# VHH binders against o26223: the designs that were tried, part 69

Target 1, 191 residues: o26223
Amino acid sequence: MKLLWTSQHIKVTVHIDGKVSKMDVLEAIKTRRSIRKYQDREVPEELIDKILDAAMCGPSAVDERPWHFIVVRNREMLEKIPEVHPYGAMVKDAPVAIIVCCDSSLEKIPGFWVQDCSIASQNILLAAHSLGLGAVWTGVYPLEDRVEGIRRLFSIPEHVIPFSVIPLGYPAENPGTRDLFDPDRIHLEKW

## First folded at step 21 (VHH)

Design YD55
Fold by OpenDDE, look of step 21:
Structure YD55 (fold): chain B 191 residues (1-191), chain A 124 residues (1-124)
Amino acid sequence: as target 1 above (191 residues)
Amino acid sequence: QVQLQESGGGLVQPGGSLRLSCAASGFTFNDKWMSWVRQAPGEGREWVSGISWSGGWTEYADSVKGRFTIARDNVKNTLYLLMDSLKSDDTAVYYCAKHKYSAFPEKQDEFDIWGQGTQVTVSS
């Protein structure tokens, strides 16, 4: 049975009334896109709090929860981020960015912090999307030039490793949805 | 091969001007921070000026501030140093250097690629 995925144009009916329709988790995952253009509109603190709450709900190795978050709203700092992150040009156009960091002193098992911070970062993206915001994951770690650039820009201690920069805002683009399902990547019982 | 090649040095009178160029090859230039560093005879290396990958952020040593201008052309993979109002104290070998980090260098070891240098002599 060829499930004809009819490209139903999910009319994101932005209901004008402040009720952020609760997006189903699968819908959030499937419809999330990287958003690099933002409206000239502030993101309420309440939404950031919800996003950060979601970021901290992910699992971590032996529950080490090594993540820290820097919330950046300062316009000057947002404009400087692209200078230290050559592929973070969109950050200057965002009303807010979240920098996900790892506190190495919180690590219980070496190396798993990358997974932990990745989970946190992905949760930020999903939460943002579910709340009607656009976001994009700009990688910092493991590139030393970016890591140190962000570290110095934000005076991050040596034992804390900047992992990702995630600009957020109300989307000013709609890149559409993608079907990324690839059955060739699925192996049953053996490769 | 990874290379930085300086050019444009020479002899100039006090008050004169020079334009240095640094041609980059063998690596991605357009996403890297760059600096000029100089070394006078019998002196250590002195950082002169630095520039972010985009050129949007520039910094200068106090000794050259207001006289020198750092610039870059990412299409040409070239770093420039415009030197105006040259003084005898500006006499040095001038090196272009690639930053390890997307930040201004705090130490000499924060450069990973150096040019061979170009001689600038300011004399009457």
Scores: ipSAE 0.843, ipTM 0.923, lowest interface PAE 0.5, mean pLDDT 93
Fold by ESMFold2, last read:
Structure YD55 (fold): chain B 191 residues (1-191), chain A 124 residues (1-124)
Amino acid sequence: as target 1 above (191 residues)
Amino acid sequence: QVQLQESGGGLVQPGGSLRLSCAASGFTFNDKWMSWVRQAPGEGREWVSGISWSGGWTEYADSVKGRFTIARDNVKNTLYLLMDSLKSDDTAVYYCAKHKYSAFPEKQDEFDIWGQGTQVTVSS
């Protein structure tokens, strides 16, 4: 019987930054869960920088890159977000949140900014997970009430559209993994 | 039917106190921002105070700051305004209003549900 050599064996041998292995991309995608409970522990600026770097690596329509990010650490402001975003209660307990915005003046193809900012938002979630953080995407757009609430709270100009609020921190919960693959959603050649 | 019904107005002496209530029905009250707005005879409407859906964020017009307190009871679906140290300049019809947005108003047309108002008269 032959030993099978995989990148998993390599990861077990190499320790990086206190971790026993690097996380495979597919593993990160499959194991990332929405995390709504956070430890009382600061998230270093270095990690936020890495997360935003990853966010900006996403593709965009005609490479328009319409995104802007507001990093919120101020306790008073984090506590006010649930007041404009009723389903964002966990934001007040997060050490930091990232607001993903679209600058509509950067659009080159009208209307694709939603896809662009969705890609950036998902990259934030995956990057946070890979760095040992938990995060959750809380929806802002397209709910006009929330969009206007967030815009006024953070003095966001009229041509900039707040898309999502993503609280993050070191997780204080573990919801476990899920098996969500459904072959009935796959259609070959036709519907 | 969507309704806001104010009560608790009346005649009061200068320096006195009054408590206004606003009963909400026909919509989900506990996730909406609310305000009190007043209108003196022959004047435009003046925003008095606003409160976030949870009650955790309140703001007041400079003219009433320190004298008025806005509050809400999301179980009873009621909005309140406690008015202390009343002055003759506080004489107005007081309206309960539901915000269009989860934000304090920047313009007078940012309310979509209004009560009929309750008269407050501060006079000897």
Scores: ipSAE 0.381, ipTM 0.724, lowest interface PAE 3.2, mean pLDDT 90
Fold by OpenDDE, last read:
Structure YD55 (fold): chain B 191 residues (1-191), chain A 124 residues (1-124)
Amino acid sequence: as target 1 above (191 residues)
Amino acid sequence: QVQLQESGGGLVQPGGSLRLSCAASGFTFNDKWMSWVRQAPGEGREWVSGISWSGGWTEYADSVKGRFTIARDNVKNTLYLLMDSLKSDDTAVYYCAKHKYSAFPEKQDEFDIWGQGTQVTVSS
């Protein structure tokens, strides 16, 4: 039985009118794109709070919840981030960025913090998208040059590891949606 | 092969100018922070100047501030040091070095690639 997956093109009509349409979770996942261009518009604190709430709702190893978040709105700091992150040029154009960090002192099992912070970072992206914002995950960990660069820039303690920098804003681009489904990557019961 | 190669050193009179170059090869240069470090005879290594990957952020030691200018060409994979108003105390072997971190160095061990150095002699 060949499961004919009909690729329903979910046209995400981003209604630009200030009404945050409720997006279901599958729609958010499927239609999310990395956004690197932003409008000259501030992101309300209420939306950041919702995004951070979502970031903290993800699972973590043995419920260790090792994450911390630095919310950056200062223009000088946003402009400096690209200097320590060579591929973070878009950060200077964003009204706000979230730096996801791990407090290693909160780890209960070594190494799972990467998964925990990844989940938190992804939830930030999904929540942002569902709220009509654009965001992109710029990787910091595990590259030592970026980790230490961000650490020093924000005076982050040694036991806290910067993991990702996520600029956010109202999107000024629409890259469209992608179908990334690959049935060849699915194995049933065995490889 | 990973390499930094300095050039442009020489003998100059006090008050003179010199331009040093550092050619990078064997690694990605355009996303790395770089510095110049010098070593005078009988002295330890002294950090001179540093530059971010883009060139948008530069810092200088107090001893050279206002006289030296660090620059880079990421297309040519080259680091530069423009030295003006040279003094006898500027006499040293000048090294270019790659940073381990995207930050200005706090210690000498924060460099992972070094050039062979170029001699700068300031004398009457």
Scores: ipSAE 0.854, ipTM 0.929, lowest interface PAE 0.5, mean pLDDT 93
Fold by ESMFold2, last read:
Structure YD55 (fold): chain B 191 residues (1-191), chain A 124 residues (1-124)
Amino acid sequence: as target 1 above (191 residues)
Amino acid sequence: QVQLQESGGGLVQPGGSLRLSCAASGFTFNDKWMSWVRQAPGEGREWVSGISWSGGWTEYADSVKGRFTIARDNVKNTLYLLMDSLKSDDTAVYYCAKHKYSAFPEKQDEFDIWGQGTQVTVSS
């Protein structure tokens, strides 16, 4: 078994800055930043398993769970992604990328797969961050040229829709946190 | 106005060379995949060569491999086809075309912007 989780509630040790730590969920959400520079360091399969486990824990419309994930480690393939996705240049420098896809044959309510795959994608980002990795969401859907480019590059069948490409690795940058709270966006009881 | 304008065609002897140019205007050229497509008299259109937006990935039809070179200049918004060792069966109207997708074509009609074409004639 490649997963570290058991039927008992055991915590996975995470090494950050040479210390073992536990990351609170609000801390993970507030401190996660898009990371586009990565160390020349492999990401263990065990961490990818944990990230994908987290991705699949997300809610979905009517529990349809329409997602599929392609794990890409091959250098030639990673280097070709920017050719079909011109604003995804950082992908060629990542040790691994995850492609989040919708299998339309699993849809129970048409069109809600976008929300479902968005939830899975955000969970990938948060889980990666909690494990000491950096990641960034690069958009594929709804841009038809990118969708078809990724589909052909990875031999994805017509009924499966590539949604996002998420390169990840040990971070080689630290952009810090941001103050984004805006009370003017909050409306009580009505607009 | 969105436009592709080919130039550089002409009459050439077998074994000769030509350079075709395609000037793009009215759209963002530097993030689009491009191709050259040719049409001989009385025949359908034949894909010749394609190039990714960066120029880093090129492909050629078997009939032209080793003789033709596709290139682009994203500063000047220009696509090129360098044609060497020309043969009489290379005689055609050559069109510059923008891909619908960031991929080499697998099906007919995967181009959404076409130039007017430039005639290449190879004869003794």
Scores: ipSAE 0.404, ipTM 0.753, lowest interface PAE 3.2, mean pLDDT 90
Fold by ESMFold2, fold request of step 23:
Structure YD55 (fold): chain B 191 residues (1-191), chain A 124 residues (1-124)
Amino acid sequence: as target 1 above (191 residues)
Amino acid sequence: QVQLQESGGGLVQPGGSLRLSCAASGFTFNDKWMSWVRQAPGEGREWVSGISWSGGWTEYADSVKGRFTIARDNVKNTLYLLMDSLKSDDTAVYYCAKHKYSAFPEKQDEFDIWGQGTQVTVSS
């Protein structure tokens, strides 16, 4: 097998020899799907490092970079997350999850941390996809019961706000691509 | 109308057992964390036990561990407390309470729906 890049035919492929191909960024954005079923297979620490490096490359309001990340691999902890989030059942089946948090002591402009952490969360999803992994963003903020539940479960201090929980792993499903472009959402010069 | 209604209290001898029930109505029970809280005469409220929405995570106050069992039935919208090896110290009004958060409580103000209570009296 060989690594291939063309504008028409580039797809994320896990080669039999374990090498992953480099994916065009527009292809990654268009083909990323929420993945909720994972293989019983560990995700190497090196891939998590690459994903978090990508997360921290996101822009932030006045470069405040308010984010912190908790990497969860402990089976007992992963199995408790659905108890805090009744519709987050897939987290218990993931080999690893990343909790994206805001450290409010790092805020330079109040309230923009939500955008900052959303950007970091999306970068996690795209980076995971480009590395042959599947992920899904499960919402925590602004739901107070989930925020407090996750905070207490992971001993997160009061000035740190859990934003999202992102389970990830090698995919065990392929929902296919979608065509979501809607010209009616585009307004030229005015509404 | 939102309601929690306890039942099953009564007079029991030391070493005896009781089962408390709490029927929930007027809200979605099956995705809420629930607790039992008790109040002895002349004292403040004491958290007894809590249970996650699924029933998969339970916790108990040290004073009741090993003697009490919390359970729930999400089909019947009912919370239970099985009380074994009862002691005079367990005499109290027992309240069913809905958590504000999906977490075990750290403060008294973390419940937003309360039942009327059911009296448990342990005496010879």
Scores: ipSAE 0.395, ipTM 0.751, lowest interface PAE 3.4, mean pLDDT 90
Fold by OpenDDE, last read:
Structure YD55 (fold): chain B 191 residues (1-191), chain A 124 residues (1-124)
Amino acid sequence: as target 1 above (191 residues)
Amino acid sequence: QVQLQESGGGLVQPGGSLRLSCAASGFTFNDKWMSWVRQAPGEGREWVSGISWSGGWTEYADSVKGRFTIARDNVKNTLYLLMDSLKSDDTAVYYCAKHKYSAFPEKQDEFDIWGQGTQVTVSS
């Protein structure tokens, strides 16, 4: 019995009229896209707070919660980020960016901080999307040139590791939805 | 092969001008920070100028501020140093160097690729 998974096209109706339509978690995950163009509109602090709250709700190894967040709204700093991140050009166009960092002094088990900060970063993306914002994950770690570039730009202590830069804003693009389901990537019981 | 090759050095009179070039090959150039570093005879290496990957951010040593201009062409994989109002104390071997980090260097070990250098001599 070939289960024909009918690709339900989840129409993400971006209601423009300030009413944040409540997305369920599966909708948020399935409809999230990287957004690199933003409206000339400020993001309210309340939304950033909600996003950061979500960022801190993810699991971490032995509950180490090593993450720190730098919220950047300063225009000069946003414009400088692309200089130290060659593939982060969109950051200069965003009204705000969140830099996710790891405090290595909080790490209990070596290496798991990458997973922890990844979870936090993904939660930021999902939360942003659910709130009607667009965001993109720009990778910093593990590229040493970017890590040190961001570190110095923001005077981040040596024991704190920049992990990702996530610009956020109201989306000025709609890249559409993708069906990324691939049954060939699913193995039952064995490879 | 990873390579930086400097050119454009020579003999010039005080007050003269030179344009140095550095050709990059064997690595991705357009996303890297670059610097010029010089070494005078009997002296240590001195950082001269640096430039971000885009060219949008430049810095200079105090000794060359207002006289030298660093630039780059990412399509040509080339770094430049325009040197105006040259002085005798600008006499040195000039090296092109790739940054390890997307930041201006704080130490000499923050470069991972060096050219062979080009001689600049400022003399009457």
Scores: ipSAE 0.853, ipTM 0.928, lowest interface PAE 0.5, mean pLDDT 93

Design YD55
Fold by ESMFold2, fold request of step 23:
Structure YD55 (fold): chain B 191 residues (1-191), chain A 124 residues (1-124)
Amino acid sequence: as target 1 above (191 residues)
Amino acid sequence: QVQLQESGGGLVQPGGSLRLSCAASGFTFNDKWMSWVRQAPGEGREWVSGISWSGGWTEYADSVKGRFTIARDNVKNTLYLLMDSLKSDDTAVYYCAKHKYSAFPEKQDEFDIWGQGTQVTVSS
């Protein structure tokens, strides 16, 4: 039996200026900010692969793993997303976006796919940050108008539910970090 | 409270032009997709044209493509239809309609707010 509880530290690789750096998981979580301004710079395919690998590492209800991802780089398609998602204006300025979807035929416990896809979406944000990219989650589900708009724009079948659109790129802004810890939100044993 | 009010209809000769207007009130117009739909005497409703919330994406039924232009003014909360080269077959009541979804319609019941309609009559 170990007297020292080994922390489960998950190191993520950060590629900054051609150097490989290690970022502590807690640092990544605390310093990640929603980034809505991007450099005119391509995001290499290998970084997208790493981000999607991380997305699929998330837990899911009964290991159902209901997620699918659409990678969008086509300029014309990126420019059309704001037409079906009126408050997703920054997507047209991103070099790439990832659409997180649920294939409802993969559900094993009905309705938990929202939690599953939320976990995958957050993993995308954290992985992007650790790789020197900025990203933001733009909501699609549960807004029926946005869900149907995205589904039709990308020819997504009726049993597949678009959950979120996540534009990403090398950041062109630095909003800084925040201190959001609020002990009044913590309840011991009961409310 | 929620209202779409069409205007600008009337009698026009074949080959003529007409501009329809639709004033919106009681809902947020600026982030909604809109369409014009028409109904000829004794017929069902026919989708004519649709426009995205920004005005940047428009589509037209084949029967009017090249002759009609849909537009919107998000400051005035108004939808327009400019109708050129009118034919007798364009005679109908024209309705302004708000989409349920941010998409062009694929099924008949994809509109949730309708105007009263304005009559367009094309005849000699």
Scores: ipSAE 0.410, ipTM 0.755, lowest interface PAE 3.1, mean pLDDT 90

